# Ledger of designs, part 2: VHH binders against Putative glutathione-dependent formaldehyde-activating enzyme

Target 1, 157 residues: Putative glutathione-dependent formaldehyde-activating enzyme, of Halomonas elongata (e1vbt6)
Amino acid sequence: MLLEGSCHCGAVRFRVVSPHPYPFNRCYCSICRKTAGGGGYAINLSGDADTLVVHGAEHTSIYQAEIDGLTSPGERHFCSRCASALWVFDPRWPELVHPFASAIDSDLPRPPERVHLMLENKPDWVEIESREQDRCFAGYPDESIAEWHARLGLEEG
Short names: E, the ipSAE of ESMFold2; O, the ipSAE of OpenDDE; V2, 0.75 times the mean of E and O plus 0.25 times the DockQ between their complexes.

## First folded at step 1 (VHH)

Design a09 (framework vhh_7uia_1; at its last look DockQ between E and O 0.61; V2 from the best seeds 0.00; counts 0 for: pae E 4.5 > 2)
Fold by ESMFold2, look of step 2:
Structure a09 (fold): chain B 157 residues (1-157), chain A 121 residues (1-121)
Amino acid sequence: as target 1 above (157 residues)
Amino acid sequence: QLQLVETGGGLVKPGGSLRLSCVVSGFTFSKYAMAWVRQAPGKELEWVSSISGSGYSTYYEDSVKGRFTISTDNAKNTLYLQMSSLKPEDTAVYYCARGGFEGYSKPFDYWGQGTQVTVSS
């Protein structure tokens, strides 16, 4: 599926092809919460980095988090004018890019179940509103984005 | 059968050079990003370098920039890491890894057995 996204002020627009468009996960880690997750979590999608097209790239900036005293090579791209979080690119696996669902303007499909991850990092005030079929993990789940879609038969071209 | 086989490790004095090789089989080499990841004694795995499947994009961890060069030879299905100006802190087991399309929780889906690099006087 072609995903189209933008920042709030319109200075940055992008598109990317994703075979995995379901916004099923909720990442509660402190980096996601503070940079992209006003409700206590963020949702990362995945896409083919070779298909990413960006308009207004001069209005993007990059944040690299420090983890255990080391700067992560993961690049969190955001609009320098309005601060909208847009996507993550990690040069360790350069074939992928991870747009935030919050930046996507295309209609995203509704997930039949959700995954709540990195719960060891969530603050107490954040409620996990889990459904019976949802899964919860203190750290990373035992499934990737691609594996989740494959298990449920939800992959798109 | 899918295999990744590292060679070229050894004992080298500080300031020396070494080239690691990783011969792959069982998949279309040019369709996957490839990486080098190392583990020093008593430490966690540390990403060193990655190269895109096309070979055009290369990426390096900060401490090895300017000293290490990742490359591929598609005709031989071989990934290389040319290491120069080696330091004692480069001592580690070096693994060849294939980048998957799975993302954060499974970023590398196949690994070699590793080759030891020791930098010591």
Scores: ipSAE 0.317, ipTM 0.714, lowest interface PAE 3.0, mean pLDDT 88
Fold by OpenDDE, look of step 5:
Structure a09 (fold): chain B 157 residues (1-157), chain A 121 residues (1-121)
Amino acid sequence: as target 1 above (157 residues)
Amino acid sequence: QLQLVETGGGLVKPGGSLRLSCVVSGFTFSKYAMAWVRQAPGKELEWVSSISGSGYSTYYEDSVKGRFTISTDNAKNTLYLQMSSLKPEDTAVYYCARGGFEGYSKPFDYWGQGTQVTVSS
């Protein structure tokens, strides 16, 4: 499906085609939590990087996290005016772009089950609001966003 | 059976060049992003370069931009890394990796055995 997103102030708008649009993936890592997830986690989607169109790119900035003195190749794109997290691009996976669900204005489908990942980095005050069918991981999950969609027969486009 | 086999490593002097090759089997090569990663002595695994399945898009870590070139030959199921202007800090074991797992920070799903690159005067 076509995803349309924007920053809060409106300086940046974007669209991307996503065959995997379900907002099921909740990341509790410190980077996602602090930069894109005020509730304790951020939700990353998956889209086709070749279809990404950005308006107001001059108002975007990139953050690359430093962990243990090493800079992550992951690019966290955000609005330089209102600080809205927009999407992640990781050159290790150049076919994909990962919009944050929080930036998406299009109606997103409700996931039948969710994944809670990077729970070893979750602070104690953040409660895992998990359903019985949800899956929890201390680190990275055992399936990709695409594999999750494929397993459940929920791929779009 | 899936397999990645790197070749082309060796000893070179600073400023020299090397061309690494990675022959893959067991999967449709053109459907996967591929990458080179390296591990220097006493250091963690470091991403070096990636290329899309189509070969159209290439990406590099800052330290190798302008010096390294990643490419593919789909007909030969081979990934390449042309390295030029090599520096001692480029010394590492270089691994061919498949970017088959889509995760914005997760490691690659498959690596080869690696090939040693040593840059020394």
Scores: ipSAE 0.044, ipTM 0.472, lowest interface PAE 2.9, mean pLDDT 90
Fold by ESMFold2-Fast, scan of step 1:
Structure a09 (fold): chain B 157 residues (1-157), chain A 121 residues (1-121)
Amino acid sequence: as target 1 above (157 residues)
Amino acid sequence: QLQLVETGGGLVKPGGSLRLSCVVSGFTFSKYAMAWVRQAPGKELEWVSSISGSGYSTYYEDSVKGRFTISTDNAKNTLYLQMSSLKPEDTAVYYCARGGFEGYSKPFDYWGQGTQVTVSS
């Protein structure tokens, strides 16, 4: 599925092909919450990095978080004009780019199951939507984005 | 039940070589990025190198680039760090770490106990 996205001010627009387009991950860690999580979490998608096309790339800036005294290799790309969080690129998985669902203009499919992760780090004011089919993890989940899509029969690739 | 066990540390002279090994258990090794992180006496933690779950993408801190090589043996569930042209500045406790899942940006969720590397000068 071709995903189209943009920042709020329109200075940055992008498109990327996602073989795994379901917005199922809700990450409650402080990095996701403070950079892309107005509701207490961020939603990361998966995209093929080789297909990413960016218009207005000169307006993007990169933030790398410090965690436990280490600089994360994960690159959080955002609009330098309006501060919209756009995507994460992690050179440890160079085949993938992870656009935030909040930056996607295309109609995303509704996930049949959601995964809530990094719950040990969520603040008390954030409430988790109660659904029987959802999975909850204190830290990282036990499956990748691609494995989630394969398990539910939703993979396109 | 997840465990990371480092071996191969020791005392070595400047210019020498050393190979660190990290045997992992309790998870599917090839599904996770793995890393080496070090801590020198009185210093903060410093990321050294990472390898993707496929084993085909490797990344290095600039100060070790060209001297260290990270690799995996998926059949043995073992991560390696081949260190050459060692310098006194490489003296540190070296930790094996699991890099988490793709898309989550937290660099490490599991650590080994560490192995001491001392480059005497």
Scores: ipSAE 0.111, ipTM 0.468, lowest interface PAE 4.4, mean pLDDT 83
ESMFold2 (binder alone), look of step 2: mean pLDDT 81; pTM 0.829
OpenDDE, look of step 2: ipSAE 0.042; ipTM 0.437
ESMFold2, look of step 5: ipSAE 0.192; ipTM 0.598
ESMFold2 (binder alone), look of step 5: mean pLDDT 81; pTM 0.829

Design a10 (framework vhh_7uia_1)
Fold by ESMFold2-Fast, scan of step 1:
Structure a10 (fold): chain B 157 residues (1-157), chain A 121 residues (1-121)
Amino acid sequence: as target 1 above (157 residues)
Amino acid sequence: QLQLVETGGGLVKPGGSLRLSCVVSGFTFDDYAMAWVRQAPGKELEWVSSISWSSGSIYYEDSVKGRFTISTDNAKNTLYLQMSSLKPEDTAVYYCAKARYSGSYRGMDVWGQGTQVTVSS
């Protein structure tokens, strides 16, 4: 599925093909929460990095988290004008880009099941709206984004 | 200080299963990838699987896809490799590693001691 996205001010617009477009993955870690998590979590989608087209790329800036004094190779791209978080690119997985669901303008499908990640990192004021079918993990899940889509028969080429 | 200790290897017959464990100490889960790497007798190091803390992204070498599953248990500070449908070709010393880069044994920050897996009748 072709996904279209933008920042709030409209200076940055992008398109990317996602074989796994369901917004099921809620990450509560401090990096996701503080950079893209107005509700206490970020929702990351997957996209084919080779298909990413950006308009207004001159208005994007990159943030790399500092962990134990070391700079993470993960690149969090955001609008330098309005601060909208847009996507994550990690050179350790150069085939993938992870747009934030909050930056997607396309009509995303409703996930039949949500996965809640990194719950040990969640502050007490963040409420988890978990449905009976949802899955919760203190750290990382037992399957990847691609594997979740495959298990539920939701892959799109 | 950083330390990784692998356990769970052993002798198993073809078609069998083993679960390898890597106990992590001296650091918390972060944006580094954790990886399993193996070395078969007389062969070079081969990357097997990686998991990324930041994105939850999981990758497997083609020969193990569908047979091996990488996972973590934060409460136990442990990385796992669940191996099923084992083949003689899977015979190797298995290492866990804290990696800055996935898909390659080069660029890994910390190597464990290794655990021997032997698949034989």
Scores: ipSAE 0.000, ipTM 0.187, lowest interface PAE 14.2, mean pLDDT 76

Design a11 (framework vhh_7uia_1)
Fold by ESMFold2-Fast, scan of step 1:
Structure a11 (fold): chain B 157 residues (1-157), chain A 119 residues (1-119)
Amino acid sequence: as target 1 above (157 residues)
Amino acid sequence: QLQLVETGGGLVKPGGSLRLSCVVSGFTFSSYEMAWVRQAPGKELEWVSSISSSGSTKYYEDSVKGRFTISTDNAKNTLYLQMSSLKPEDTAVYYCARPRQYLGYFDPWGQGTQVTVSS
């Protein structure tokens, strides 16, 4: 599926092909919450990095988190004008880019099952809206985004 | 639950070679991308190399391209890093990991294996 996205001010627009477009994961870690998580979590999708086309790339900036004194190689790209979180790129997986669902303008499909991860790191004011079929993890889940789509028969191609 | 045991480090002279091994247990090895990362004294954690679950796609940090080779043996649940033409700048603790495809996080799991390149 071709996904189209933008920042709030319109200075950055992008498009990317996602074989895995379901917005199913909710990450409650401090990085996701503080950079992209107005509701106490962030949702990222999987996209094919080779298909990413960006207009207004000169208006993007990169943030790399410090975790226990270690600099994460993960790059959080955001609009330097309006601060909209746009996508994550990690050079350890150069084939992948992870746009934030909040930056996507295209209609995203509704996930049949959600995954809640990094729950050990959520603040007390955040309430988990979890259904019985949803999966909850104190840390990282035991499956990738691609594996989640495959397990539920939702992958493209 | 997960166990990662890194071995193969040691003291080696510039131009030498070492092979690092990482034995993994507690997950389906062939279903995951695997990576090697390193941390030099007083420096930040640096990604070195990664390999796809199929073993067909491999990526390297620019400073190690042509010198290091990442590989897997799925029957043994083992990840390897063959290092050749070692330089003093390669001195670091090397860690293996099964990384997550999620935002901004990379955590080495084991205690790592020390590689020292000096005479």
Scores: ipSAE 0.007, ipTM 0.254, lowest interface PAE 8.9, mean pLDDT 79

Design a12 (framework vhh_7uia_1)
Fold by ESMFold2-Fast, scan of step 1:
Structure a12 (fold): chain B 157 residues (1-157), chain A 119 residues (1-119)
Amino acid sequence: as target 1 above (157 residues)
Amino acid sequence: QLQLVETGGGLVKPGGSLRLSCVVSGFTFSNYGMAWVRQAPGKELEWVSSISGSGSYIYYEDSVKGRFTISTDNAKNTLYLQMSSLKPEDTAVYYCAKYPSHFGELDYWGQGTQVTVSS
């Protein structure tokens, strides 16, 4: 599925093809919450990095997290004008890009199951609206985004 | 249960070589990226090298490029770090670590193996 996205101010617009377009994961870690988590979590998709086209790329900035003294090579791209979180790119997996669902303008499909991850890092004021079918993990799940789509028969492309 | 067990550390003279091994259990090795990170006495953690689950994408810190080689043996569920031309500044505890299945930071690592380079 072709996904189109933008920052709030419109300075950055992008499109990317996603073979796995369901917005199913909710990450409650401090990095996701503080950079893209107005509801207490961030939602990430997967996309084919070779298909990513960006307009207004000169207005993007990169944040690399420092965790336990280690500087992550993972790049969180955001609009330098309005601070909208846009996508994550990690040069260790250069075939993939992970746009934030919050930056997508296209109509995303409704996931039949949600995965809540990094719950050990969730602050008490954040409420989990977990359905009985949803999965909850104190840390990272045992399953990749691609594996989740395959398990539920939701593969695209 | 996830488990990472590092071996191969020890005492070595400058210019020497060591091979570190990390035996992985409790997950499908090829589905995850792996890394070597190190911590010298009184210093912060430092990324040394990483390899993708496919083995196609490899990253090295500039200070170890040309001296260290990361590799995997998927049949043995083992990650290696071949270290050559060792220097005193390479003295550290070396940790094997797993990247998450989505994206993010290292989410699991072992107890470490000590490498000491002394003249």
Scores: ipSAE 0.013, ipTM 0.330, lowest interface PAE 7.4, mean pLDDT 80

Design a13 (framework vhh_7uia_1)
Fold by ESMFold2-Fast, scan of step 1:
Structure a13 (fold): chain B 157 residues (1-157), chain A 124 residues (1-124)
Amino acid sequence: as target 1 above (157 residues)
Amino acid sequence: QLQLVETGGGLVKPGGSLRLSCVVSGFTFSSYAMAWVRQAPGKELEWVSSISGSGRSTYYEDSVKGRFTISTDNAKNTLYLQMSSLKPEDTAVYYCAKDSPRYYYDSSGYFDYWGQGTQVTVSS
């Protein structure tokens, strides 16, 4: 599925093809919460990096988190004008890009099951709205975005 | 208590092989992605390999593809790194870490829990 996205001010617009477009994950870690998590979590999608087209790229800036003295190679791209979090790119996996669901303008499909991860890092004021069908993990889940889509038969949008 | 303990390091000649083991305790092993990370003398930490909690997905840094194999044994609560065709450039302290593959979300450099490390030296 072709996904179109933008920052709030409109200075940055992008499109990317996603074979796995369901916005199913909710990550409660401090990096996701502080950079893209107004509701206490961030939602990452999967996209084919070779298909990413950006207009207004001169208005993007990159943040790399520092964890235990290590600078993460993961690049969090955001609008330098309005601060909208846009996507994550990691040069260790150059074939992939992870746009944030919050930056997508296209109508995303509703996930039949959500995954809540990094719950051990969740602050007390954030309440988990877990449905019976949802999966919850204190740390990292046991499957990838692609594996989640494959398990539920949802790989082609 | 969460604990990761690495073993299997040592001195090996170029072209040789070593198998690193990481015994995991204090969490449900199969529920988490696991990673190997290394630090060579005078260099920054470098991610080497990751495996999903299901064991179905494995990921490798380009310089080790085809030479290293990551695997798990859930019955022994153990993560392995089988290293073959070792090169002097592979000399480093190797750490076991609880991590998630990039394909799920941005966990790059966010290692939830680290082991003590095991030294691998490749020298003639």
Scores: ipSAE 0.013, ipTM 0.283, lowest interface PAE 7.6, mean pLDDT 81

Design b01 (framework vhh_6fv0_2)
Fold by ESMFold2-Fast, scan of step 1:
Structure b01 (fold): chain B 157 residues (1-157), chain A 120 residues (1-120)
Amino acid sequence: as target 1 above (157 residues)
Amino acid sequence: QVQLQESGGGLVQPGGSLRLSCAASGFTFSSYYMYWVRQAPEKGLEWVSTINTGGGSTYYKDSVKGRFTVSRDNAKNTLYLQMNSLKPEDAAQYYCARDFGYSYGTPDYRGQGTQVTVSS
């Protein structure tokens, strides 16, 4: 599926092809929560990095998380004008880009099952709205994004 | 600067045991959640186990639960994985990895790995 996205102010617009467009995972870590998590989590999608096309790229800035003086090579791209979080790109895995569901303008499909991950990093004020069919993980899940889509028969192709 | 060095892999028969070690340097080890992940020759990278900063909370992939035990020694900057009742499907390159807080997709850093072979 072609995903179209933008920042709130409209200075940055983008498109990317995702074979795995279901917004099923909710990540509760401090970086996702503080940069893209108005509800206490962020929802990242999978995209093919070589299909990413950006208009207004001059208005994007990169934030790299820093802990104990170490800078993560993971790049969080955001609009320098309005601060909208747009996508994550990690040059160690150059084939992948992870747009935030919050930045997507396309109608995303509703996931039949959600995955809640990094729950050990969740602050006490964040409540998990877990349904019986949902899966919860203290750290990383035991399946990839591609495996989740395959297990539920939801791959786009 | 950040380095993770795995050791302890080898060849064992089904039902055997191995203890993997991961020596960490170049960061404040006690401040990070740590992971064990593995990759079999024909499969993708899969999560095996997680341990919190103090070692009091541990989490496991369902297929290894009850057979594997993760632990850490913060004074020695070392992560361990005790593997018991090894099965042929456990054969893989095993990596330790740290959580930098990039919580979707890839662990922030992982070592070069240590090979585990389970053969008759």
Scores: ipSAE 0.012, ipTM 0.182, lowest interface PAE 8.4, mean pLDDT 79

Design b02 (framework vhh_6fv0_2)
Fold by ESMFold2-Fast, scan of step 1:
Structure b02 (fold): chain B 157 residues (1-157), chain A 120 residues (1-120)
Amino acid sequence: as target 1 above (157 residues)
Amino acid sequence: QVQLQESGGGLVQPGGSLRLSCAASGFTFSDYAMYWVRQAPEKGLEWVSTISSGGGYTYYKDSVKGRFTVSRDNAKNTLYLQMNSLKPEDAAQYYCAKGYSDYWGSFDYRGQGTQVTVSS
């Protein structure tokens, strides 16, 4: 599925092909929460990095987290004008780009199951609306985004 | 079961070269991006380089760009770091590391390391 996205001010617009377009994960870690998590979490999608097309790239800036003297190779791209979080690119998975669901303008499908991850890092004021069918993890889940889509039969053709 | 074994460290003069190797076992090496990280005496771990699972993409700490080259041989389950124009600031214990699949964060496994000493 072709996903179209933009920042709030319109200075940055992008398109990317996603074979796995269901917005199912909710990440509660401090980096996701502080950079893209007004509700206490961020939602990341999967996209094919080779298909990413950006208009207004001169208005994007990159943030890399520094953790105890180690600079994370993960790149968080955002609009330098309005601060909208746009996508994550991580060189450990260079074939993938992870747009934030909040930056997507295309109609996203509703996931039948949600995955809540990094729950050990959530503050007490954040309430989890977990349904019986949802999965919860104190740290990282035991399956990838692609494996989740495959398990539920939701892969794009 | 995951094992990472580094080698190739040693003593070198400033401006010299070393080639580090990391032999991997206990996981499907070709499915994972790999890292080189280092730790100098009384310092925290410092990221040095990353190479993608297929080897097509490489990334480097700013201070080593142009001097270090990371590569891999997936048929041999081996990761390499070619270090040229070594500086005293490069002296450290060097480790190879495996990361998480599909979620970024801390690496999930690290080897025992190989010592690099740069003397004037």
Scores: ipSAE 0.013, ipTM 0.198, lowest interface PAE 8.4, mean pLDDT 80

Design b03 (framework vhh_6fv0_2)
Fold by ESMFold2-Fast, scan of step 1:
Structure b03 (fold): chain B 157 residues (1-157), chain A 120 residues (1-120)
Amino acid sequence: as target 1 above (157 residues)
Amino acid sequence: QVQLQESGGGLVQPGGSLRLSCAASGFTFSNYAMYWVRQAPEKGLEWVSTISTSGGSTYYKDSVKGRFTVSRDNAKNTLYLQMNSLKPEDAAQYYCATDRLGYSSTYDYRGQGTQVTVSS
């Protein structure tokens, strides 16, 4: 599925093909919450980096998280004008790009099951809306984004 | 859920070699990038090496390039670090770790570590 996205001010617009477009994962870690998590979490999608097309790339800036004295090689791309979080790219896995669901303008499908991860890093004031079919993990889940889509029969593109 | 167990540390003389191993369980190892990180006493956690999911791409801290080699065996769910030409500055507790999606905190899954001591 072709996903179209933008920052709030419209200075940055992008398109990317996602074979796994369901917005199912909610990450509660401090980086996701503080950079892309107005509700206490971020929702990460997967995309084929070779298909990413960006308009207004001169308005993007990159943040790399530093925790416990280490700089993460993961690049969080955001609009330098309005601060909208747009996607994460990690040069160690150059085939993948991870747009945030919050930056996607295309109608995303409703996931039949949500996965809540990094719950041990969630602050107490953030409440989880968990349905009976949802899965909760104190840290990382035991399957990848691609495996989740395969398990539920939801592969796209 | 996720379990990582390091082994292979020990005492070695400067210029010596050690091979570290990390046995992984509780997750689909082949779908995750893996890391070696180390911590010397009274110092912060230090990234040493990264290996991609397939093992096709490897990255190293500048001070260990040419001396250390990371590799993985996805069939055995095992990560390795071959350390050659060891220096006193390499003495540390070594941990294997994983950091997937590029959004997580610092190497959130780490094992208990294996101690590397370099002394003459």
Scores: ipSAE 0.000, ipTM 0.148, lowest interface PAE 13.8, mean pLDDT 79

Design b04 (framework vhh_6fv0_2)
Fold by ESMFold2-Fast, scan of step 1:
Structure b04 (fold): chain B 157 residues (1-157), chain A 121 residues (1-121)
Amino acid sequence: as target 1 above (157 residues)
Amino acid sequence: QVQLQESGGGLVQPGGSLRLSCAASGFTFSRYDMYWVRQAPEKGLEWVSTISSGGDSTYYKDSVKGRFTVSRDNAKNTLYLQMNSLKPEDAAQYYCAKPLYYDSSGAFDIRGQGTQVTVSS
């Protein structure tokens, strides 16, 4: 699926092809919550980095998180004008880009099952709306975004 | 200085077993979740397994579930991966890693040279 996205002010617009467009994961870690998670979590999609086309790239800035003096190689790209979080790129996985569902303007499909991850890092004020079909993980899930789509028969053909 | 030293790799036939070890030093090992990550030739890094800081929770990549078992000995600062029923697709350089940050991207702090696992008939 072709995904179109933008920042709030419109200075940055982008397009990317996602073979796995379901917005099913909810990450509750402090970095996701503080950078892209107004509801207590962030939702990262999977995209093919080779297909990413950005208009207004001169208005993007990169944030790299630091934990215990270690700088993450993961790049969080955001609009330098309005601060909208746009996508994550990590040069160790150069084929992948992870746009935030919050930055996508295209109509995303509704997931039949949600995955809640990094719950051991969740603050008490964040309530998990978990239903019977949902999966919950204290840390990382036991499957990738691609494997989740494959298991549920939702892969783009 | 954070150090991670992997060992235990080698050549096995399909269906064989190997036990990998990771000796950790230079940080408080018992406070960190630890990971096993692998990289096959000409492929990116692939997450294999996670073990919680206390050893109470373990997670596995779907393709290795039931075949691999991660464990740790916090008194010895050592992480283990028991690999049974090895398949050709398991052949890779295996690294132990501590978390670089808690993020949905799955970023890992890899310090060692890794240990090579080859599965060949």
Scores: ipSAE 0.005, ipTM 0.191, lowest interface PAE 10.9, mean pLDDT 79

Design b05 (framework vhh_6fv0_2)
Fold by ESMFold2-Fast, scan of step 1:
Structure b05 (fold): chain B 157 residues (1-157), chain A 119 residues (1-119)
Amino acid sequence: as target 1 above (157 residues)
Amino acid sequence: QVQLQESGGGLVQPGGSLRLSCAASGFAFSSYWMYWVRQAPEKGLEWVSTINSGGGITYYKDSVKGRFTVSRDNAKNTLYLQMNSLKPEDAAQYYCARVEYSGYDLHYRGQGTQVTVSS
């Protein structure tokens, strides 16, 4: 599925093809919630990095998180004008890009199951809106994004 | 339950070689992409190499390309990093890690293995 996204001010617009466009994960770590988590979490989608087309790329900036003086290789791309979080790119996995669901203008499908991760890093004011079918993890989930799609029969060939 | 244990580090002179190993347990190793990272006190964290689940696709940091080779033995749940033509700037604590969700921060499961290069 072709996903279209933008920043709030309209200076940056983008398109990317996602074989797995379900907004199923909610990450509660401090980096996700402080950079893209107005509700206490961020939702990252999966996209094919080779298909990413950006208009207004001159208005994008990159933030790399620092933990104990070490810089994460993960790149959080955002609009330098309005600060909208747009996507995450990790050069260790260069074929993938992860647009934030909050930046997507296309109608996203409802996931049959949501995954809540990094809950041990959740602040007390954040409440988990968990459904009976959802899965919760104190740290990292036991399965990859590809394994999640396979388990739920959502793979695209 | 996920455990990664690095070994094979040591002291070598410039131009020398070392082979690092990473023993994995507690997960389906053959289903995950794996990577090597290093931490030098003055440089901070550096990604070094990535290998896909089947071992046929590899990526390298520009400064190590042609000198380092990553490989894996899925039957033995072990990841390797062959390091040739070592330079003083390669001296660091080396860690292995699995790729679970792209775009999230690096996670270490072991203490790593120390590589020292001195003349």
Scores: ipSAE 0.000, ipTM 0.201, lowest interface PAE 10.2, mean pLDDT 75

